# VH-VL binders against q9y8q3: the designs that were tried, part 10

Target 1, 263 residues: q9y8q3
Amino acid sequence: MRRIGLEALERVLYPVIPVVVTAEHQGRVGGMLAAWWMQASFTPPILAVAIAPERYTYKLVRESGVFAFNLLDFKLVDKAPFLGDVSERLLPGKIREAGLNIVRGEVLGAPLIAEASAAVELELVDVVEAGDHDVFLGEAKAVYTVDDFRGGMWSLETYRPLMYLGRTRRPGPVYRVYLTPRGWERREIEFAGGKLKPLAEKRVRLISRVEEAVKASSSREEAVDAVRRILSEEGLDPSDAEYLVEDALRRAKSYRRRGQSSS

## First folded at step 1 (VH-VL)

Design p09 (framework fv_patritumab)
Fold by ESMFold2-Fast, scan of step 1:
Structure p09 (fold): chain C 263 residues (1-263), chain A 118 residues (1-118), chain B 113 residues (1-113)
Amino acid sequence: as target 1 above (263 residues)
Amino acid sequence: QVQLQQWGAGLLKPSETLSLTCAVYGGSFSGYYWSWIRQPPGKGLEWIGEIYYSGSTNYNPSLKSRVTISVETSKNQFSLKLSSVTAADTAVYYCARGSYYDEYFDYWGRGTLVTVSS
Amino acid sequence: DIEMTQSPDSLAVSLGERATINCRSSQSVLYSSNNKNYLAWYQQNPGQPPKLLIYWASTRESGVPDRFSGSGSGTDFTLTISSLQAEDVAVYYCQQYYDTPYTFGQGTKVEIK
């Protein structure tokens, strides 16, 4: 690789699947296309999105404490300018003007885009200031989708992700570039297969030993001491014992039901 | 200092079931795999199987249909049962501790000679 | 199964001289991600259980004299006794613990010449 200027960082991190953030306060619904988002936690399920303070949607989320993420199919690409390029402040009702419909989430009453391929209701947990954007952390309370996930993943017959590649940097009008891959190349890679098989087997044995030690202990202190010994015997860092005990306890509490397992 | 003490019937007739027990003293029983390994007179070592202190077992495929290993964690003991014995099962039987992830055997019992004859 | 083959079957060495025992596995016992060889060496005196000498192909067990050393990687391994002593008369076994079933070499008998 070649080193390049930091001003290119924004460009090298695309393409991404953007989400449409929707929220409502005092009867006014707004939304925006956001490229900078991620899942931040599995248990509890927390999603993060960066929103600039000047955005109208920023105000709606902050004041209501409830918002939603919406994932769009590429067939809705012509709606992107209404969601990404124009402010609700300048065009009240821009979601409706784009030809999109709002439905209410069943758990939080969050405004969801009816035409979306998936949507998540989020309850605001925290807002972290980070430079010229703030990071909104929302706990997921409900998820909606057009796919049934029978195969464990999206059916690409049902959903073609809308992806954002960036904006042009040339004279004249600014163009935003959207895509969806054609001719999907699909790979099914065995979880911890091939060259990783011996490591996966060692990990399973280690996790089993840790889980049994945690189960056999009567207190957190005893569990940490037991796991610290296990890690030392394995030539691993004993300072990780507290993390592994916490992880094992969290899994035991969260995945107590038969339908959930560790991998 | 870990000590493994083993005992069981040393003389069997063909078709009988071999039963051996190993008791662990002086060290932790929990957190380890415990194995049985045998050695026919004048021959090399053959791994029979292992048991994790919680009860999970792995057996040598050559013996799997005849072997059962069990634990009694409250007594720090584990036991071997080998069914339908023949003269080919005549051997010294050792219990041993797997050190890290059933990897190598750092402590061994003294061995029990089992003779199968009619 | 991984098969372990030792050579020679028997070895006669004079006191104070070097003894070399070889062990070959039918497939690699080196795990590339951690760069460790899942190979151990044991010493067995007549009427006694085996005693661990070396693990991870080259790591000497506590209390084992420094005249014992292990070397090799992948499929070819060597146990070396740099200066044979009378108490070293024994049968030596290599063992792989890369995969179950764990397997041992057939043994090498070391005798005084």
Scores: ipSAE 0.000, ipTM 0.366, lowest interface PAE 18.1, mean pLDDT 84

Design p10 (framework fv_patritumab)
Fold by ESMFold2-Fast, scan of step 1:
Structure p10 (fold): chain C 263 residues (1-263), chain A 123 residues (1-123), chain B 113 residues (1-113)
Amino acid sequence: as target 1 above (263 residues)
Amino acid sequence: QVQLQQWGAGLLKPSETLSLTCAVYGGSFSGYYWSWIRQPPGKGLEWIGEINHSGSTNYNPSLKSRVTISVETSKNQFSLKLSSVTAADTAVYYCARERYYYDSSGYGAFDIWGRGTLVTVSS
Amino acid sequence: DIEMTQSPDSLAVSLGERATINCRSSQSVLYSSNNKNYLAWYQQNPGQPPKLLIYWASTRESGVPDRFSGSGSGTDFTLTISSLQAEDVAVYYCQQYYSTPLTFGQGTKVEIK
């Protein structure tokens, strides 16, 4: 083995089976593709997922206290860009734009993707700060699946897990690489490509403007007001200002901690 | 091979509006921010502002009240208008492609530049 | 605004000798989330537009000779030309692209001694 830079850590930890996190608050459904998740406890059954405060799904989970994990079959790989590359904040109804349908869970009423191979209804237990992300802990209340697990495990005849391998590092556009272990089918999909490209560009500019406004502010209240103005000017939901400010402040604190530790 | 071709006014009188256009050939216009940068004779570089194919703009605050950048996506062109010019606006004006990184925060370096247009403001 | 300051304003170096140019930013241009320095170096010959040499503080642009190298992190950066050639006589600029407005250093003129 050779030692490499920490910036490559994410690459080393792929491939993974990502989950689609879905949640709803006040009639608005949103979701995101998440690679950083785990089962944290058997008794009670608890799942964990890392979500950045800037994500719209972060707000939906925090406000509703209910969310879901959805596992997708590789046949839905072309839907991944809508779930992973753009925010519900920039493309309202992105789940529908992807051609996916929502059904309600029987126990918590959590929004589930009807086309998923499995889904878990989760009740929010706690949210733990972890650098530039927060770890959401959800207690599982219901599980849904297309398989009956008679053999004690998935039938790979009914489920071809969608797996995420990472991003390309070559000249030209950046591509996200998806695969499935059954037959090792591989698909390279341009990161935030096609009609999603303007939304990805808007996200980068939005985050930059928010971070600059936060740095220029003398108080949290001043920062929130500045970000509300930015969101209104961009035609976005100004109620998201507090979450974006928290995101920017945590990124700044993370940087200061690292700088402070260096002599 | 991507090339930027620029044209526009060369001589202006004080109080007039500067108008320059840049056309992109040989590559994708979409997916990048396109910038205007100026350089007064014998001095350094000053970033004016940027625009993408969707018309999203960011301007240098020092020039924001006088600057408008617009795009004509169907022609792969973007244009700079600078109002109320003075002798201080005399400079070579460059258009440039900003290398945009979708998975990172912030802006990019300028990897492709137009040849420059000298604009002289004199009475 | 992030102010970029270069030193020296000019330097004379003999052919084949090392040239070193420094650039200091008024605040850090290192982004904690990706651990990258948002800093570029450009070469400008008289009558020509600037040419990108280095980005991310140390990554050499394709087609740029390997005698050019960038180093540094945070607020202090260096461009090194290991063995000056006649074609390297030019003005060099550093630039931050961490925050708007994008800003450049005042420039360093390299000439033959």
Scores: ipSAE 0.000, ipTM 0.380, lowest interface PAE 20.7, mean pLDDT 85

Design p11 (framework fv_patritumab)
Fold by ESMFold2-Fast, scan of step 1:
Structure p11 (fold): chain C 263 residues (1-263), chain A 124 residues (1-124), chain B 113 residues (1-113)
Amino acid sequence: as target 1 above (263 residues)
Amino acid sequence: QVQLQQWGAGLLKPSETLSLTCAVYGGSFSGYYWSWIRQPPGKGLEWIGEINHSGSTNYNPSLKSRVTISVETSKNQFSLKLSSVTAADTAVYYCARLGEYSDYWGDYYGMDVWGRGTLVTVSS
Amino acid sequence: DIEMTQSPDSLAVSLGERATINCRSSQSVLYSSNNKNYLAWYQQNPGQPPKLLIYWASTRESGVPDRFSGSGSGTDFTLTISSLQAEDVAVYYCQQYYSTPYTFGQGTKVEIK
């Protein structure tokens, strides 16, 4: 790789799958296309999205405390400019003007785009200032989708994700570029398999030895000494012994008796 | 002093479900396994199963298909259900406390507190 | 499953004399890391629930008279009553709590000779 100017950062982090953020307050529904989002927590399930304070949707989320993420199929690409480049302040009802319909979520009553491939109802938990945008953290309360995910993932035969690549930087009109991949290369990779299998097996053996040593010990001091020896034998840092004993003890508190199991 | 009070139906017909409850007074419900043990008239003791505050259970394999032990932590109670009873299930049923569960290095010792027993008779 | 066998089935002892009850497990109930035997002894009087006498094979439960003692390790255990009193007439059971299912011996009936 070579070093490049920081002004290229906004280009380097694309393509992404943008979400459409929707919210409603006092009967006014608004939404915007957001490229800067992520899942921030599994338990509880929290999603994050960056919204600029001048956005109308910013006000709607702040005032209502309820919003939604919507994922769009590429067939709706012509609607993306309405969601990304037009303010609800200037075009009330812009979502409907784009030819999209709003339905209410079953849990929070959040406005959802009926034509979306998936939608998530979110309850606002915090807003964090971050330069020229604020990061909105929402706890997911309901999920809606056109796929049942019985295979564990999207069916890409029926869902072609809308992706955003960036904008042109030339004299003249600015063009936003949207895409969906033309073909798919699918690979199924064994979890912790292949060249990682010996490392996974070593970790399993280490954890088992540590748990066995903790169970066999009569005191914390004895357990720490035993684990310190195990770490030395494995060529690892023996100063980590107290951490591993503490971790194993928390897991071991779920066990009924030392070395016991029912058969 | 910890005391166990037990109650439930004493007379059953074959094929019915036995249901008994045990309540813990005067001590902590958490930190122990709570057992059910039975004794047929004139015979020895047979362990049925156990449960802890978290609802974790262990059952005697000979009874596992018919036995369910449940806990109601808000009342410090645990209960035994034994389905499809026959005359062979006629016995005095006891609840009892086993050992200390609250610490990984805690004491696990014999059954130190027992209920007074409930005679269950299965007859047609 | 661990099988528990007691001997004898019944025992007649004169007041003030020593009573000895044996218990065997089909496999060891000694946990080597803490050097404890997961073996208990119970006394059952007619019409009463069992009462814990001894745990860890040799530790006397609080309130149990000194005349009761437990000994043994691994698979062979003994309960001794050094000087039989009238109130000691009862059925005695050994029990392992090393692994589930917990199992009891068949019982030993102690009577006055």
Scores: ipSAE 0.000, ipTM 0.370, lowest interface PAE 13.6, mean pLDDT 84

Design p12 (framework fv_patritumab)
Fold by ESMFold2-Fast, scan of step 1:
Structure p12 (fold): chain C 263 residues (1-263), chain A 123 residues (1-123), chain B 113 residues (1-113)
Amino acid sequence: as target 1 above (263 residues)
Amino acid sequence: QVQLQQWGAGLLKPSETLSLTCAVYGGSFSDYYWSWIRQPPGKGLEWIGEINHSGSTNYNPSLKSRVTISVETSKNQFSLKLSSVTAADTAVYYCARGTYYDEWGSYEPFDYWGRGTLVTVSS
Amino acid sequence: DIEMTQSPDSLAVSLGERATINCRSSQSVFYSSNNKNYLAWYQQNPGQPPKLLIYWASTRESGVPDRFSGSGSGTDFTLTISSLQAEDVAVYYCQQYYSTPLTFGQGTKVEIK
């Protein structure tokens, strides 16, 4: 082994099995692909996932106190762009738009993806600040699966795990790379391609406007007011302002001397 | 904390080979690409090329046929050779730390520079 | 190759007044995957090597005074010095690090009028 720059850390940690985090608050259901998760405790059973404050799902989990992890089969890889590349804020009902159905968990009523190979209902225990992300700790209350685990492990005849390998880091179009160990199948899917491109571009413009407003503000309160105005002008929910401001402030402080590539 | 010290020939005749060396002190050598950049008198900056600790190089296409950058990893040094010089190669030459590079093309700006070496090419 | 063009070539600004330098790239230096612009600004004082001021278009390098700020995205970028000091008399360069060959603008000379 040789030592390599810290900017390569994220790349070294792939491939992973991403989870789809789903949550609902006041009739709004949202979800996102999350690559940074783990089981943190056996007794009680606790799962951890890192979510940036800008993600709409962050707000849903924070406000509701209930969420779910969903594991997807590779057959659903074409749904990944809807879950990872665009915000529920800009595409309301993106899970349904992706062609996925929500069913209600039996214990907490958490929104679960009906097509998932497994799902876990989680009750929010704590939220721990960790740089530009927060770590959400959820206690598992129910588990659902298409496999009966009689052999003590997943049957790969039943489940082809969807895995995320990373994204291309070269000039030109950005591709997200997905794979499954069953058969070594690999898919490169353009980041926010096709009909999602205008929505992803709108998200980038929104985030840029938020970052400029935060930079121009002399206080957090001034920044929140400015971002509320931006959201109102764009026809979006002004109650999202505090989350977008928090995200922008944390990102500004994460650059250190040389800056950093975002995940 | 990082310091770059450079040295080499200051006066050359046309057709000769320019040779400059840069030594790195006070920081990680292996995590970065190390560049050569030149500046003709009264003009702007031109990137010549870069090298990492393993000897991987990238060169400016306009100079590629004449330029060779080499590295002595055990000494934390890298060197520039530019062959077949002409009066157009008269410039201040700088070494700089600027890039962590892998096959994916990750790049960063130049945050530490050497003092510069004036190279004059005249008959 | 990405061509970098600065404007103006030179400007004279009174002490305490605002100086504005523009930089245009021949193609976008914005990378959508990380939402960053691969654009840096350098200050070069007479007889000295360039000094990094700004990277990622708007992030100020450690130790650089807060009167220096960068803005812009994609192909159009601006360096602003909000209140020019005598020590700011220098030539300023923009640089893209989006792709090789790495390229610089032609420079903008800032002087006191």
Scores: ipSAE 0.000, ipTM 0.374, lowest interface PAE 18.0, mean pLDDT 86

Design u01 (framework fv_murlentamab)
Fold by ESMFold2-Fast, scan of step 1:
Structure u01 (fold): chain C 263 residues (1-263), chain A 123 residues (1-123), chain B 106 residues (1-106)
Amino acid sequence: as target 1 above (263 residues)
Amino acid sequence: QVRLVQSGAEVKKPGASVKVSCKASGYTFTSYAIHWVRQAPGQRLEWMGWINAGNGNTKYSQKFQGRVTITRDTSASTAYMELSSLRSEDTAVYYCARDEGYYDSSGYWFDPWGQGTLVTVSS
Amino acid sequence: DIQMTQSPSTLSASVGDRVTITCRASSSVSYIAWYQQKPGKAPKLLTYDASSLESGVPSRFSGSGSGTEFTLTISSLQPDDFATYYCQQYNSYPYTFGGGTKVEIK
């Protein structure tokens, strides 16, 4: 082996099976695709997932104390980038807009994706600060699946796990790369992909407006006020402005300076 | 390719003013900020101030407040730093550097840097 | 103003050595960058946000630290690493730089 730079760490740790984290607070269901999760304890059964504070799903889990992990089959791959790249703050009801249905878990009433191959209801037990993400620890209270596990493991005829390989770094658009256990079946999906492109374009336009408002501002307070106006004009929640400003600042630092063009 | 090109060396007498230019290319000038940093021979780097190229807002170090003026010309993609009431202690290499920061509390690193402009203050 | 103090001011090391440069801030900061400057040239960005390596910078360079103590490490010194290194805080105005550490290869 040879030593390489720490900027390659995330690439080395892929592929992974991502989960879709779902949660609900006050009638609003949201979710996100998360690649950074793990099983943390067998007894009691505890799962961990890293969520950035600016994500809307962060708020939903914190406020409700209940969430779910959902495992998706590769047949739903076209929806995965949308769940990962489109914020609930900019497109309320994005799970429904993606053509996915919510069903209630039997134990905690957690919102589960009906089309998922498996889901786990989780009760929030702790949130641990870790750099630019917080680690949410949830105790598993119920599990749901489409397989009977006759062989003691998944039947890959029943479940073709959606796997995330990372993002491309080539001239032109940034692509997310997804694959399945059959090895050679992979998809490179431009930011929001396929049938969700019109919704993703709406989000991209809103992101651009927020970024321009941040650039035109002389202070964080001014940027927040400008973003509040944008959200109000779009019929969105103006209380989201502070999170969107922080997200815009973090993206400016990451993409423009680190050589990852998002053109 | 993103680059900053500065004007040539200057020799000034005490009491005079100097105006150094910094021409940007390879990026959208108005989307970034330009900082000015100087370095006297054998001394540390010293931050002087910045300008938001988009809105024209400036911030200056208290040490240079009243003597330094930073401006920009969006049509020429050029930033300028003018330092007045020059003294021999102002002899230094003056650098411009790009920053992604848009306001006072943002905090960003500097890249790229211009090649530097030597300003010599001598009678 | 936040004062940035670097140590040592001068360091002599052999090719292949592990070199450690320290930067201390007079108050707690989160945003530190490290720059390399060769004689007669402008500074070049190495790391930012304390530990993030700039694209194109060799992996032998790394930044670490938090609060008031920060470190730049060169894991295996190369001839091309002869230079003066500066830390910078961009947590608050005025932005301030350390006094520099001059690395000379024995």
Scores: ipSAE 0.000, ipTM 0.390, lowest interface PAE 16.9, mean pLDDT 83

Design u02 (framework fv_murlentamab)
Fold by ESMFold2-Fast, scan of step 1:
Structure u02 (fold): chain C 263 residues (1-263), chain A 120 residues (1-120), chain B 106 residues (1-106)
Amino acid sequence: as target 1 above (263 residues)
Amino acid sequence: QVRLVQSGAEVKKPGASVKVSCKASGYTFTSYAIHWVRQAPGQRLEWMGWINAGDSNTKYSQKFQGRVTITRDTSASTAYMELSSLRSEDTAVYYCARGDYEWLYYFDYWGQGTLVTVSS
Amino acid sequence: DIQMTQSPSTLSASVGDRVTITCRASSSVSYIAWYQQKPGKAPKLLTYDASSLESGVPSRFSGSGSGTEFTLTISSLQPDDFATYYCQQYNSYPLTFGGGTKVEIK
């Protein structure tokens, strides 16, 4: 092997099977596509997932203490942009807009994607700070699946796992690349393309305004107040201000903590 | 328990350099800035500069620019302040203090101070 | 640079007295901290953001003010409060401190 720059780490760690994290608080259901997850313990069964504070799902999990992992079949690949590229904050009801339905789990009442090939109800046990993301640890309380696992493993007749390979690095639009092992079927979907483009552009402008307000503030309290005003002016929920400020601060700290670029 | 512990007193001749250390414990060292502030006998506190403990980026007061160098060692959780071309006017107690690198910040924890005496 | 001027330089007071220390900035600032320093010791943070009390600091200490005029008040002076007090602006670089106010026994 040869040594390569640390900026390639994002590319080296793919492909992965992403999970859709879903959660609900006070009647608001949200979800996100997460590539950075793992099983951390077998007994008790504990799953871990990294979530950035600016994600709406971060707030839902923190405030409810209950969430779910959902595994999607490749037939649902066209839903991935709704789950990964846009925020519930900017597109309320994005799960339904994607054409997906929510059902409640039998043990914790967690929101599950009805079309998923498997789902796990999770009770939040801890949140561990890790740079610009936090690691959410959930204890599994119930598992749902479309397969019987009679052979000790998934039947690829009933499940074509949705896998994420990364983003293209070539002239023109950025594409997210998805694949499945059965038949090696590959799909390139434009990052925040089509009808999602104006929402992605709106998010970039919102985040820029938040970052400017955070940089102009001399304290966390001042930053939170400034961001609350920004959210109100944009017609968004002002109670999200603390999460967006936390995200901006961590991104700034992560950048500064990285120090010099790889040589 | 957050603690900053500084190296011992130094006696230097004019024209020499001095390097003071500040060892941090009880928090994530790389998540904060370390500032350096000095106080000459009977005089006010004077800010010298700071370092982001995570990425080693520094900012210095114009008065000390070119004479002061602030560094850190993340494996030892220690910050260092080196002042060169010492003059008798540099006789002071030198403090390290914890701040935040995103904000222009106040100092919530201080080292005990290091007396540096510059005499012929 | 923003210059910080404290008044008085020294004040004599008795236990139980209400003590007021003033800090004036050469230009408008919003972010002032106050520190207490006892002989031979490092400064200790009392208040920040003009009026916010640091955790663990007795409630008899309070900060107030805006613009260019700021005040630290000790509502009922205790024996442990005889010390030198400094204001500091952190509105802009370079960070600057006041000249100090020594509170001594009458």
Scores: ipSAE 0.000, ipTM 0.367, lowest interface PAE 22.2, mean pLDDT 86

Design u03 (framework fv_murlentamab)
Fold by ESMFold2-Fast, scan of step 1:
Structure u03 (fold): chain C 263 residues (1-263), chain A 124 residues (1-124), chain B 106 residues (1-106)
Amino acid sequence: as target 1 above (263 residues)
Amino acid sequence: QVRLVQSGAEVKKPGASVKVSCKASGYTFTDYAIHWVRQAPGQRLEWMGWINAGNGNTKYSQKFQGRVTITRDTSASTAYMELSSLRSEDTAVYYCARSDYYDILTGYEAFDIWGQGTLVTVSS
Amino acid sequence: DIQMTQSPSTLSASVGDRVTITCRASQSISYIAWYQQKPGKAPKLLTYDASSLESGVPSRFSGSGSGTEFTLTISSLQPDDFATYYCQQYNSYPYTFGGGTKVEIK
C-alpha cells in the first residue's frame, strides 16, 4: 500500500449501502440518503448515523425522538437524487414528489418508505457531536423486510442492494455513482439534474436559482442574503437561507474541511 | 510546500502609491482567495480586502474603498495590492493571506497560509 | 462593524500552566479563528470555526465558545507558546481582529 492525501478518504470508504433516514415532527415527514452509518451494539441493538445540523431531517429526529432506516433496491436508484441531493427546505414533501409512499411502523409509528426492501424503527438514545456532523444513536424497536431470511441471509434473486460508490471528479457536471453487486450494474446520475424531471419545473428551477446565487456570491454573508430573497419571492421561509447555504458549502467540502476546487 | 512570497520593503512619500506583490506556489492559485491585512507598529491586524483568484472578483473594507485596488495575474500566480494617496498613518507591515472557499464561495474560511509581510514606510 | 475585544491584554505564565484567553464579539457570530504571532513574523492559524484545530497545530491548543463569548485554551504551556494571540471574525464584512493577548514568561 501507498500513503495518500486525506482528501481521498471519502473515496476509499466507498462503496457502501446507504440508508434513507426518515422522521416526522408535527405532521411534516422528511428524509435523507445517508452513507455514514453503522451498527454500534448487538444488545441492545443500536444503529448510528451521521447527520449534519443544517439538514431538515436533523430537526425532525431531534424533536420527535423517533426515526427509521430504509434500505432501497437498485430499481429505485433514480429516486436517490430526491433523497440525497435535494433539501426538504427547498422542496417540501420531496419523498412524495419522488413518487414514494409512507407507511407507519407498528411499534413507534415511525414513517417508513413503503417501497423499501427493509426498514428499522429507531428510538433516539443519544446525539454525539462529531466535527461538522452529529452522530445519532437509535435503539432498534422493530424491523420490516420483504425477505424471510430462511437461508440466514438476503435472497439476491429478488433484492438488489442499492450501493453508493462516490462522486466523479472530472470536468463538467458532478456525477454520483450507484451500483449493485448483482451483475455489477452501474449508474452515473448527474447531481441535482437529469433524474429530477418528475419534480415540478418551477421547483427544479428553484434549485438551480439557489445554486446560481451561491456561486455568484463573493462571501457567505452575500450568499445568505441572496438565498433569503429567493425564498421570500417563492413564498418559502426566509429564515432557512442560512441552512441552505451551509448545506451547499458542506456538500462541496466532502472529507476535506478546506474546500475543493470545481475547476 | 505551499508558499506566499511578497515583494520587498518600500519607502514612499505622502501622496504616492505603493503596489505590493504576493506570489503563490505549491497549490492551484485559482482555487483560493487572497486577502490583504496590514499591521501598523504596535497595533492590531486590520483587514483591507480580498480577491477571488479564479474570477477576479474583489471586496474591500469601507475604510479603504476608493484607495485600494487588488488584482491578480493567473499566469504568474501572483496577487497585487495597490494603495494610493499614502499618508504617514499607512506605515505598516502589509500581509497577503490565503483563504479556502469550498469550491463555490470566496472568503468564508480563516487564513491558513500567510506571506512573510512587506514593510511600507511613508515618510515626508 | 463587529468589534472583537480580547482579555487580558497581557498574561504572565509558566511552562506547564493552563492558559485561557477570551474574545468577545459585539454581536453573535459563528465564524471565528485564532492566530499566533511571534515578533517579526506573520500570524499562524491555530483554530477556525470556533473549535476546529488547524492541521499541524499541537493538540494542547483548543478553541471553544458560541454566540458572543469565545476562548482559546492552551492546556499545558510550552516554551514555544510565548507569543501574541489574536482572535478574528469572518462572519461579516469587514473582517475584524481582536486587540491581541500577549502571553509572556512569568
Scores: ipSAE 0.000, ipTM 0.414, lowest interface PAE 14.6, mean pLDDT 82

